# Designs tried in a protein design chat: VHH binders against q9p7j3. Part 17

Target 1, 174 residues: q9p7j3
Amino acid sequence: MILPLFPETQVHVFVYENVSNCAAIHEQLISQNPIYDYAFLDAATILYKKQVYSAIIRALEDRRDEQMKTKTIHSEVILSLSPKTEISSAFRQFSMTKKSKNIVVVKIDSKLTEEEEFERLDKLVEGNRVEFSDEELQKLIDFKVLKKNYKLDPSTLENPLASILSSIALRGYS
Short names: E, the ipSAE of ESMFold2; O, the ipSAE of OpenDDE; V2, 0.75 times the mean of E and O plus 0.25 times the DockQ between their complexes.

## First folded at step 1 (VHH)

Design c7 (framework vhh_7yz9_2)
Fold by OpenDDE, second read of step 2:
Structure c7 (fold): chain B 174 residues (1-174), chain A 119 residues (1-119)
Amino acid sequence: as target 1 above (174 residues)
Amino acid sequence: QWQLVESGGGLVQAGGSLRLSCTASGSIFSINAMGWYRQTAGNEREWVAFITSGGSTTYADSVKGRFTISRDNAKNTVYLQMNSLKPEDTAVYYCAALSDYWGPRTDYWGQGTPVTVSS
């Protein structure tokens, strides 16, 4: 996938449900295994494709502007999902944990086709791939977590997407 | 838009062989896998075999060891070699192309080619 305004950056997003080896993946991430060069998100925290795209775009913008706060573009994606500026908070809020069952995986700067990337990633993730769509994401979301992460209230719940995107976009400007 | 044209179906005796072909036309970049489903009257389509753009193959358990899927990229054609055919293999076989490989979800379909295996 090519994003507008970033034509030279190929991005792939994958969604897995019923992942059995999140703990193992998490260990590899902690070990900074380069084979696991992805952003692993907890699907329970993701409601919209645009949420993910917004975070990706924000991360890419940060990189472009040499304003990344994290070590890698993938960690920056995780940070970019958060309305908070604290890296640790962002990771707690949005990153895959050992207890995660459903995940969203983002690859930035892929040199492979989506299928090739999938084949590679599929060796790492033991779960069922599903379509990256709002429909599928809605099946995986934990609304309690979502509400907490973005401080959604009855007024903002009328248009959660707008609230989420605003939170992402305005991070660090309050 | 992608178009899939199937051929090779027909009547064959049990134990016999048949080779299906599916030729695809369209923009290739959006297709990550091609393969075959089959359907009998009154039933849902079931996936039979798929091959990814990278050449990885997957088979339904019911056809493993008997069917072989392959592709010729130069011809934009996918083949399904069906050996040791059984009456239960009788169905309309549909060629499918997936824009993204995630199981049975299909973006493009052929018109279907009937396969009848007589006992």
Scores: ipSAE 0.000, ipTM 0.209, lowest interface PAE 13.9, mean pLDDT 89
Fold by ESMFold2-Fast, scan of step 1:
Structure c7 (fold): chain B 174 residues (1-174), chain A 119 residues (1-119)
Amino acid sequence: as target 1 above (174 residues)
Amino acid sequence: QWQLVESGGGLVQAGGSLRLSCTASGSIFSINAMGWYRQTAGNEREWVAFITSGGSTTYADSVKGRFTISRDNAKNTVYLQMNSLKPEDTAVYYCAALSDYWGPRTDYWGQGTPVTVSS
């Protein structure tokens, strides 16, 4: 995928359902094993492709402007999904956990093709790959989690896209 | 401020063993994991082994079964027991103390200890 504002940046997004080894992956992430240098998101928190893209764009803007708050571009993507700039809260809300069943995986600055990254991830993730599409994401979302993470009012809950994207884009702005 | 002090490097013959030690001192910061990287001339640093505060370990494929990482939490010391050493293990070994995965960009590195495996 090519991002209009960052056309030279390689971005790959993968979706896995029915993942059985999230506890093992989580252990590798907290150990900071460089093989696992990806953003591992809980699919229960992701409703739209645009939600993921907005977080990626925000993370890339923060890197460009030397304003990253976390260690890697991938952890910055996770932070950028949050409407607040509290790192621990963002990871609790959006990152994969030991108990996750469906995940969204983001890779930035890959030297590999999408197919090569898939082969690499297939060795790390014990689950079924599905298309990165709004249709597939909407099968995996937990609306209770989404409402809580973005503090959605009943008036916005039926069509939350604009509210979610505004929260991501305007994080840290008053 | 955190400071890492490494020891135990040196010259050893192929098939031999070395034990590297790294002691962290100073700060009130939480350390999530400690580990070892190595670097050969002209190459990027390669991760070798990690250990979390809870004792979970991970190893690079090139060292699995030969190296063992361990930790003494009371002493803030991490050890790398290197057995069945090969000439390909020759490198400068760096200790790292890693803050929270999602935390501020605050990882601490030692100055490196050289390991040379002959023959």
Scores: ipSAE 0.090, ipTM 0.462, lowest interface PAE 4.7, mean pLDDT 83

Design c8 (framework vhh_7yz9_2; at its last look DockQ between E and O 0.01; V2 from the best seeds 0.00; counts 0 for: pae E 15.4 > 2, unsure alone 55.4 < 65, placed apart)
Fold by OpenDDE, look of step 5:
Structure c8 (fold): chain B 174 residues (1-174), chain A 119 residues (1-119)
Amino acid sequence: as target 1 above (174 residues)
Amino acid sequence: QWQLVESGGGLVQAGGSLRLSCTASGSIFSINAMGWYRQTAGNEREWVAFITSGGSTTYADSVKGRFTISRDNAKNTVYLQMNSLKPEDTAVYYCAREGLFYSDTGDYWGQGTPVTVSS
């Protein structure tokens, strides 16, 4: 897909449930295997499509402005999900772990079609692809983790999306 | 292979100043954010300051206005100028290379440099 603000940047987002090899994927990420050049997110931490898109946009803006804090655009996406400025915290909060079961995978600067990218990614992820939609994400979310990550309280839980997007947009400005 | 080496710690009186240095041995210094953390015995490591590859800085509230982080890409070095030091600033200070894929940042810590601020 193409984002309106970045028409020259192709982005793909995939959701997998019941992934059996997260530990193996994690090891490849740690070793910085170029084949795994994606942002692997724990689906338990993602509630909305707009949350993911907001993070992607933030990362792309950072790159555009030469203000990335992380080494790669994909790691910047992970950072951009977090209300915290610490990269380590962001990764702990949002990145796929060895214990993850469901994941959201983001590819930025793809040279492939969505289907082609899926075929490539499908060789890496042992799980079931589901639709990238709010409906599907809501089935995978851990609200306890979500509330913790974004410090949601009863007042903000009435409109979690607004709070999440604000946190992403205003990171470092608290 | 890649390592961070902190220096500049020591004993200083309250209100005094110290300048910490962290030198990276790798070539990826310029494209990564660099930061400082601090830790006291029995407590979690806390973030102090970060500087992006582009030079943008961010500080913890507890050190804003007193500490200044800077970097010299030519020397692969990040600095932390600490002014108006307080006893509560006493800690071991660690330099961190942030933003390497999915690696635990703990793999990219230096040995730390101790800072003691006396009353």
Scores: ipSAE 0.012, ipTM 0.258, lowest interface PAE 8.5, mean pLDDT 87
Fold by ESMFold2-Fast, scan of step 1:
Structure c8 (fold): chain B 174 residues (1-174), chain A 119 residues (1-119)
Amino acid sequence: as target 1 above (174 residues)
Amino acid sequence: QWQLVESGGGLVQAGGSLRLSCTASGSIFSINAMGWYRQTAGNEREWVAFITSGGSTTYADSVKGRFTISRDNAKNTVYLQMNSLKPEDTAVYYCAREGLFYSDTGDYWGQGTPVTVSS
C-alpha cells in the first residue's frame, strides 16, 4: 500500500487464520531471530484496517521525527497500537502469543515485493491467508480483549472506531 | 527469566560523561540481544541503543555519535558509554532484552539507574 505522507515507504499487511504453529513463531520472536523481523499481532486485538494503518502512520511519524521509543519500526508499530506507550504493556496487549490462533503481520521497508514477502511468510506461518479487510478482521476480533486494551465503555463498544483512532493518534501527545 | 541490575548513574554537568553498566544473573548472557532504554519525567520509556549477541549495534537518532553500547559476555554485562551529555539526557536508564516482551512471564525490566545532567 501507499501512504500519502510516506509515498516511498513500502507497507505490506497480511492476515492469517487458523495458525497451528503460533508456539513455534512465538519462540522465534522471543529469541529475536532476524528472519522474523515483522510486527506479529494477535488478530483478536484488531478490528479495522484503519486501526493498523493509524499505528503504522504513527510509527512512521515517530521515525521521521526521530522520536521512536523502540529499536525497530516493527516494534514501534506494536507500541503505536497501545494508548499508553509503555513498551512491555503494548507487547502484552497486542503481540501474538503461544495461544494465538489468528494473526496480523505487518512488514515495513521490505527489500522484497509483496509476492516475495508472502512466499517467505508462507514458510514461517502454518495457516490460511485471508484478505486484509474489515470484513475478515471482524470475524477474528475478541471484543473483550478490544474493550480492555482501549478501555472502552459499553456505550462506545457498538461503534468504537473513533475512540480507537483517537487513542492511537493522541498517545503521548503533550 | 533474568534479573537485570543497572548501575553507574549520577549527577553530571552538561558536556560530561558517564558509563552505565547492566549485569544479568544466572543466564546464558552471550546468546541474547540487549538494549538500553530511558524514561524521562512524565514520559514513557524510549529505546536508546541495542546490541546483538554478535556485537552489532544500533542507536536512536537522539544519541548517535555521543553514546556507545558494548558488552562483555564473560561478565554477563552490557555497558552504555555516554559522552557529551545534554540536559535532555536526564532520565532513569534501564536495560532489557526486548524479545522477552513477547513473553507472558511478566516484565524483564531492572530497577534502573538515574542520570541527572545539569546545565
Scores: ipSAE 0.345, ipTM 0.667, lowest interface PAE 2.4, mean pLDDT 84
Fold by ESMFold2, look of step 5:
Structure c8 (fold): chain B 174 residues (1-174), chain A 119 residues (1-119)
Amino acid sequence: as target 1 above (174 residues)
Amino acid sequence: QWQLVESGGGLVQAGGSLRLSCTASGSIFSINAMGWYRQTAGNEREWVAFITSGGSTTYADSVKGRFTISRDNAKNTVYLQMNSLKPEDTAVYYCAREGLFYSDTGDYWGQGTPVTVSS
């Protein structure tokens, strides 16, 4: 995938359901194992493809503008999903945990085709790959978590996309 | 800039064992994750094993239970113990420093050490 604003940046997004080894992956992430240099998101927090793309775009904009707050572009994606600026809160709310069941995995600056990147990732994740689509994401979302993370009221839960995207785009502005 | 030197390859019969070594020159070894890759003629390099600076390991499915990666930070050396070798393990084996941050570290390769497993 090429994003129009960043035409030289190859991006891949994968979704896995029924992942049995999130605890093992999590250990590798906190140990800074570079084979695991992806953004591992808890799918319970992701409702739309555009939610993920907006976080990727925000992270890439911050990198371009030398405004990144985290050490890697992948950790910046996790921060960029959050309406708040505090790094530890963003990771607590959106990152895959040891208890996660379903995940969304983002690779930025890939030098590989989608299939080649999938072959590498599939060696790391013990789960079932599903399509990165709104249809599949909606099966995996936890609406209680989504509401809490973005402070959504009941009237916006039927079409929360604009509220979510505004939160991502306006993080840090009062 | 630091260099990687692989050694320990050779010709071995199926079912045999080899131990590969990768020694790094320079001071950066102890903070980096290290990996082993292999390449057959006409194909892309294939990941084999990985070890973090803290000693956590992962393996490709094709080698799990047969290969063991380890490191000795005092000697700036990473090892790949290869047991129960099969003809499909025939390849040139490369040691690599694994990048922790895409823009800063990059990947580095050694010169490679050939391994041939006869049937």
Scores: ipSAE 0.000, ipTM 0.142, lowest interface PAE 15.4, mean pLDDT 81
OpenDDE, second read of step 2: ipSAE 0.000; ipTM 0.204
ESMFold2 (binder alone), look of step 5: mean pLDDT 75; pTM 0.763

Design c9 (framework vhh_7yz9_2)
Fold by ESMFold2-Fast, scan of step 1:
Structure c9 (fold): chain B 174 residues (1-174), chain A 120 residues (1-120)
Amino acid sequence: as target 1 above (174 residues)
Amino acid sequence: QWQLVESGGGLVQAGGSLRLSCTASGSIFSINAMGWYRQTAGNEREWVAFITSGGSTTYADSVKGRFTISRDNAKNTVYLQMNSLKPEDTAVYYCAAYPDLSWRGEYDYWGQGTPVTVSS
């Protein structure tokens, strides 16, 4: 996928449902195994493609401006999903856990094609790949988690896209 | 603070063996995952092998079956046993430590590198 502000940056996003090995993946992530250099997100926290793209764009802007708070672009994506700039809070809110069942995986600056990344991830993730689409994401979201993470009120919950995108864009100013 | 010191590099003929060592000082070595990378001139560092604090190992496809990573927590040392060496294994080898999400701080967790040259 091409991002308007970063047209030469390679971005791949994969969605997996019914993942049975999240505990094993989580162990590799906290150990910082370089094979697992991806942003592994809990799909319960992601409602829209634009939500993921907005976080990616924010992370790339922070890298461009030498303002990254984390050591990798992938961890910066996780931070960028949060309406706050606190790293530990962002990981608790959006990163996959040992209990996760459905995950969204982001790869930035891949030297591999999308097909090659898919083949690689298929060996790491024991689950079913589904299309990265709003339709598929809406089957996996947990609205209680979404409401808590973005502090949504009942007036915005039926169409939260603008509120979510504003929260990501205004991180550190609210 | 972290300090990693690599040793054991050198010149070896194709088909030969070499053992690299990486000794960590300062921090709590036994809690951290450790890895080996290699780099040739003009190329980015390539991951080679990885070992968790508990001893689980993972290898790059290019070295699987030929290289073995191991650790001695009492000596704060990680080893890379390299067998059946090929000319394409020629590189500078680097040791890396992976602290749990404390990477949020600024850590120097790379060694200085040890060169390995494999002649044909």
Scores: ipSAE 0.000, ipTM 0.190, lowest interface PAE 11.0, mean pLDDT 81

Design d1 (framework vhh_6qgx_2)
Fold by OpenDDE, second read of step 2:
Parts: sequence; C-alpha cells; structure tokens
Structure d1 (fold): chain B 174 residues (1-174), chain A 121 residues (1-121)
Amino acid sequence: as target 1 above (174 residues)
Amino acid sequence: QVQLVESGGGLVQAGGSLRLSCAASGRTFSSYAMAWFRRAPGKEREFVAAISWSGGSTFYTDSVKGRFTISRDHAKNTVSLQMNSLRPEDTAVYYCAADLYGSWLPEYDYWGQGTRVTVSA
C-alpha cells in the first residue's frame, strides 16, 4: 500500500500465526542477513493496525527529517512502536523473539506488489498467513504485555488505541 | 470520541482569502493526523489537505498546491487551512477530519459537520 504522505514509499504488512521458525528468523536478523530486511514484530504486542501504521509513519517521518535513531527504517519502525526512547527497550518490547509464535512483518520501500512480497516472505516464514486486521490481531495479543509496554491503566484502557497512538506520537517529546 | 467543529467559512470574491479552523475535542489531539476535505455541489467529497500528528508532514491535492496551507496548533487542539487565491471552483463545504494513524485511508475516524465556502466570480 501507499501512504498518502509518503507516496514514494510502498509499504506491506503481513501477519503470521503459528510460526515454527522464529528462532531461525531471529538468528538471521542477528546476523543482519539482507534477505531478512523486514521489521519482525511480536504479534503479542500489537493490538491494532493503526498501531503498526502509526509506527511506520513515525519511522518514515524520522527518516525524512534525518532524525532516525536506528540504522534501518525497519528498526526505526520497531523503535517507533515504543513509548521509550531506548532502542534496546523498544526491541525487547516489540521485536520478534526466538520464542515468538505469532508475528507481524513490515516491509518498507518494497518494489514488489503485495502478492510478490508475500511470496518472497513466505519462503522465510514457516507459518500461516492471516489477515492484517484488528480482528485477527486481537486474537494474537497478550494484553499483559500490551499493558506493560504502554503502561496502560484503568483510565487509559477505556481507549487503549488513543493511548497507544499518543505514546507513539509523543515519544521523545515529553 | 473526538468531536470536530469547523469555522471560518463564508463568501469571498475570487482571488480572495479565507482561513478555516477546526477545533478538536479531547486530550488525544496529538494522536490524530488531521485533514481537510471538501464537497462541491453535485460532486463527491474530495481530499484537500492533510497534516501529520506532529505537523512535520503535509500533503495537498494538486489543485490547491501553492494556494492552500494546512497547519495545526497542538496547544489549542486546532487545525487550520489558509486558503489564498481562491477560485470559484473552490466553492464547497469544507470538512475537517481526524485520522488516528495518519494513513489517510478512505475511512477517517472523525468528521466535522463542515463549513461552507463560496467563492464568487
């Protein structure tokens, strides 16, 4: 898809459940294998599509403004999910781990169609693709983790999306 | 829930200027990308301009580039549309819209009731 504010940048988002090879993927990420040039997120930490898109937009804005804190746009997406400025914290909070079972995969600057990108990614991920939707994400979320990551309390839980997006938007602006 | 209220519309001569304002309710204004749309008589609603939640990014439809400027004030929870060099074809009801993640998908989360802008020849 194309974000109107960033028409030059094609973005694809995929969701996989029951992924059996997260450990293997993680090893490739650690080794910085270029084939794995994606943002691999733990789906347990993602509740809304808008959460992901907000992080993407934040990352793209940072890149545009030459204010990226991380080395790659995909790592910046991971950072952008976090209310914290620490990269390590953001990765611990939101990045896929070796123990992850469900993941959200983001590709930025793709030159491929969504289907083509899927075919490419499908070679890397051993799991079942599901729809990128709030409905599907809600099935995969760990609310304990979500509450922890964004410090949600009873008041903010009335509108967790707003709280999450505010955290993303205001990161580093406190 | 966020409520949006537009203001600033009116009658203006071609070549004139107007400044539209949209006031947003709630404490989460900073979480929203904001946009202006317009619907001319007999036409469908069309995108006019948008601004990211941070204000760092703006986007305009081609027909208003160089003439319209969108801005936002986080302190006041407002978004504005400065319209210069107005043309009769700019005549429309202008709507303020809020998008929580600023992807500008067809469905926006919140809409105002609109403010009418009439540009006479």
Scores: ipSAE 0.033, ipTM 0.479, lowest interface PAE 3.5, mean pLDDT 91
Fold by ESMFold2-Fast, scan of step 1:
Structure d1 (fold): chain B 174 residues (1-174), chain A 121 residues (1-121)
Amino acid sequence: as target 1 above (174 residues)
Amino acid sequence: QVQLVESGGGLVQAGGSLRLSCAASGRTFSSYAMAWFRRAPGKEREFVAAISWSGGSTFYTDSVKGRFTISRDHAKNTVSLQMNSLRPEDTAVYYCAADLYGSWLPEYDYWGQGTRVTVSA
């Protein structure tokens, strides 16, 4: 829950499968409803827990250093998943859409406990919560989407972890 | 193949100092976050200190803040832990760990074999 490099920052990550109300959630995000202040990611784009945590750490480093390129820490997490510093591209590549069926939800700086966030999200998301684990994420990933988002060639698809993590850590330098 | 090798452990009296070093071989670790963990007799491994892959961020567990300093030398692929004002409670086997670009996960990519530190009263 608490990252060693950012001990004052509470982080919660939730995974939902078979979500039926993504279009309704998307409408709330567009209207900037503060109840929906989370990073809503399409699970089709996430292969590893480490991928999500690396993006969170990158976003927190950028906030600490006053180098954020987006308006909120949650949007900075979405940007940080992208290999490029292009905000609109990052959102199109990684954020939840009306057509999404499985989602990963990140909450940073929660004033609530994990249990309270779960109760709140359970009211907002019509789906089944599953464990945030590499095993569960690998059931939801779309390798075609992953390949396109990180520009993976056949030689890296078999072992994409290092390529994905370097893309996140070196965003804006490559 | 990559390996982490710790050195610098030993016996020291309370109030003394030791400098631990971790040498990485097999690859450049400039993209790796580096950390020190320790395991006291009969206890689980606990986090001690970490330094980000860029060197811009350091973190310490509360019990060592102000006493221990983590640093790295990118040219030598080493990370060091300067331990000052040592206490008997610091007695443990100290392990070096490396994690690609850092993560929240407790399972680091590479671990050293450990170096023993004994602090006498």
Scores: ipSAE 0.005, ipTM 0.357, lowest interface PAE 10.4, mean pLDDT 84

Design d10 (framework vhh_6qgx_2)
Fold by ESMFold2-Fast, scan of step 1:
Structure d10 (fold): chain B 174 residues (1-174), chain A 123 residues (1-123)
Amino acid sequence: as target 1 above (174 residues)
Amino acid sequence: QVQLVESGGGLVQAGGSLRLSCAASGRTFSSYAMAWFRRAPGKEREFVAAISWSGGSTFYTDSVKGRFTISRDHAKNTVSLQMNSLRPEDTAVYYCAAHLGEYWSTPGDYDYWGQGTRVTVSA
């Protein structure tokens, strides 16, 4: 996928359901194994494609402006999903855990095609790939988690898109 | 009700300039990317220019780079397109569009549209 505002940047997003090896993946992420240089997100926290794209764009803008708060672009994507600027909180809220069952995986600056990245990820992730679509994401979301992460009230929870995207876009602005 | 209203269109001679404005009402668009699209008679709607929610990123189609400038004013809830060195091929109806968040894409991805303002450039 090419982003018109960042045409030189290759972006791939993959969704896996029923993942059985999240504990093993989590161990590799803690060890900072370079093979696992992706943003691994818990799908329970992602409701819309636009939510992921907004976080990616925010991370790319922060990199362009030399304002990244984390050490990698993939970590910056995770941070950018959070309405707060606090790194530890963002990772606790949005990152895959050893107890995760469904995940969203983001790769930025890939030197591989989408299909080549999928082949590589298929060796790392023991799960079923599904389409990256709002329809599929809405089957995997946990609304209790979403409400907590974005501090949504009952009225906002019925149509949360604008609130979520505003939180991501306006993060760090008082 | 949510509305985008374009203004500033008209007739101008080749080499001239026009400034288009888009006023948004019904809600604040501070978290929206804003774009201009155009449609010439008998053609499909095509992308012209976009500006991110923050105003920090702009993107232009190749045929208008260096001639057109997109800008926004969050306080006034407006987006503008300054069109310089106009050519007859720029003749079209120009549409303002809003897309929630940062991601620009095809016309089908935009959430709100204005009804358009006509620009005619004479040879």
Scores: ipSAE 0.000, ipTM 0.181, lowest interface PAE 15.1, mean pLDDT 82
Fold by OpenDDE, second read of step 2:
Structure d10 (fold): chain B 174 residues (1-174), chain A 123 residues (1-123)
Amino acid sequence: as target 1 above (174 residues)
Amino acid sequence: QVQLVESGGGLVQAGGSLRLSCAASGRTFSSYAMAWFRRAPGKEREFVAAISWSGGSTFYTDSVKGRFTISRDHAKNTVSLQMNSLRPEDTAVYYCAAHLGEYWSTPGDYDYWGQGTRVTVSA
């Protein structure tokens, strides 16, 4: 995928359900294995495609503006998902954990086609690929976690997307 | 690259049924949204049905809704089109198509095509 505002940056997003090796992946991430140069998100925290894209866009903007708060673009994506400015908090909120079962995987600056990237990633993730769509994401979401992460209340739950996007966009401006 | 081979076409009477099958080569079948198209005599190729790469969602052209069912078997790398209550206007060459990611309804969006299988529905 090419984002209109970043035409030279290829982005791929994958969703996996029933992942059996999240713990192993997590260990690789902790060790900073370059083969695992992705943003691994807990799908339980993701409700909308636009949520992911907004985070990606913000991360890319941060990079463009030399305002990244994290070390890597992928970590910046994770941070960008959070309404909070604390990196550790963002990771706790949105990053895949050892206990995760369903994940969203983001690759930024891919030099591979979607198929090629999938083949590569599929060797790392032991799970079932599902469509990156709102329909599939809503099957995987934990609303309790979502509500907590974005402090959604009855008023904001009427339009959770708007609230989420606002939270992402206005992080650090509260 | 992915090779697609359709089968199951033939002659059937109106009201009858056919099941088309498309066999896909390669090991990345699950990365492709799959679709069926058809080209009737004297007409342009048109979208018939599509199924997401996960199989979680399907889409049909209005004229076949309720009659046709698209499905896929990841283990066998196949996509099928169950066609019930066939009509003479369903007569066409049916094509299997593959696309990476979410499916589109326009032929130009698909990356790979089969050779087609002919379906003839007699009145």
Scores: ipSAE 0.012, ipTM 0.250, lowest interface PAE 8.9, mean pLDDT 92

Design d11 (framework vhh_6qgx_2)
Fold by ESMFold2-Fast, scan of step 1:
Structure d11 (fold): chain B 174 residues (1-174), chain A 123 residues (1-123)
Amino acid sequence: as target 1 above (174 residues)
Amino acid sequence: QVQLVESGGGLVQAGGSLRLSCAASGRTFSSYAMAWFRRAPGKEREFVAAISWSGGSTFYTDSVKGRFTISRDHAKNTVSLQMNSLRPEDTAVYYCAAVSYDLFPREAEYDYWGQGTRVTVSA
């Protein structure tokens, strides 16, 4: 995928359900193994494709402006999902954990094609790949988690997209 | 729900300037990428400029680079197009458009459109 606003940046997003080896992946992420240089998100926190794309674009804008608060573009994507600027809180809220069952995986600046990245990830992730679509994401979301992460009232839960995107935007809004 | 209303069009001489504004209503404006399109007499609608929902990224068609500047004001729920060094070929109806994705999709994928404001540049 090419982003028209960032045409030199290659982006791939993958969704896996029923992942059985999240504990093993989590240990590799803690050790900062370069083979696992992806943003591994807990699918329980992601409701829309738009949510992921907005975080990616925010992270790319921060990199362009030399305002990244984390060490990698993938960590910056995780931070960008949070309405706060606090790194550890963002990772606890959105990052995959040992207890995760379904995950969203983002790769930025890949030197591989989407098919090659899938082959690579299929060796790392023990789960079933599903389409990156709003339909599939809405099967995996945990609304209690979403409500806590974005501080949503019952009235906003009826259509939370605007509130979520505004929360991501307000992280850096003057 | 987002409603878009354009203003600022008019008649101007070649070399002049105009500032177009698009006012958005609704609680979703800050979550949308915004764009300007135009339709010249006898031509198809074409892309002019876009700005991301955060305001951090802008994209322009080659014919207006260096002459036009897109900007947004989240507090006022507006997006603006500053048009400098206008040429007769800039004569068109200008449309404000919003898309719920922060990518620049094809024209057909934009979610909301204004009704347009007419710009006439005399030689």
Scores: ipSAE 0.000, ipTM 0.137, lowest interface PAE 17.3, mean pLDDT 81
Fold by OpenDDE, second read of step 2:
Structure d11 (fold): chain B 174 residues (1-174), chain A 123 residues (1-123)
Amino acid sequence: as target 1 above (174 residues)
Amino acid sequence: QVQLVESGGGLVQAGGSLRLSCAASGRTFSSYAMAWFRRAPGKEREFVAAISWSGGSTFYTDSVKGRFTISRDHAKNTVSLQMNSLRPEDTAVYYCAAVSYDLFPREAEYDYWGQGTRVTVSA
């Protein structure tokens, strides 16, 4: 898809459930294999499409403004999901781990169609692709983790999306 | 900590009705989405129905749609399950559960549970 504010940047987001090879993927990421040039997120930490898009937009803004804190746009997406400024914390909070079962995969600056990108990614991920939708994400979320990551409480849970988006947008300004 | 206490279970004939109630302790009842689960003999606990913290949204498992109605009373800190057109397969121990978030059918998401109330539907 194309984001309105970034018309020259093609973005794809994929969701996989029941992924059997997260450990293997994780090893490749640690080794910085360029074939795995994606943002691999733990789906247990993602509740909304807008959460992902907000992080993507934040990362793209950071890149545009030459203010990226991480080395890659994809790592910046992971950082951008977090209300914390610490990269390590952000990755612990949101990045896929070897124990992950469900994942959200983000590709920035894709030169391929969504289908083509999927075909590529499908060779790397052994799992079942599901729709990138709030409905599907809701099935995969761990609310305990979500609440922890964004420090959601009864007051902010009245509008969790707003709270999450605010956390993303205002990272580093608290 | 929230304590949940179910009531209203009993023996009922097929086609009959029963109303379960769950009383929640504490002052934060309005912050929790509430749900009913059930465990039939020899089966795992399964989701039945849930209601949002506001009461504005409800969710039901397919097998009870049109027959069961979940509701809540914020003033009384209670959640209820009106069960109509009961079937033998509805026989189970029914549990009240609370979670500090939105509707969710997964058992693992709920933080607090009642002790359960037994519902037996005879043929």
Scores: ipSAE 0.006, ipTM 0.275, lowest interface PAE 9.6, mean pLDDT 91

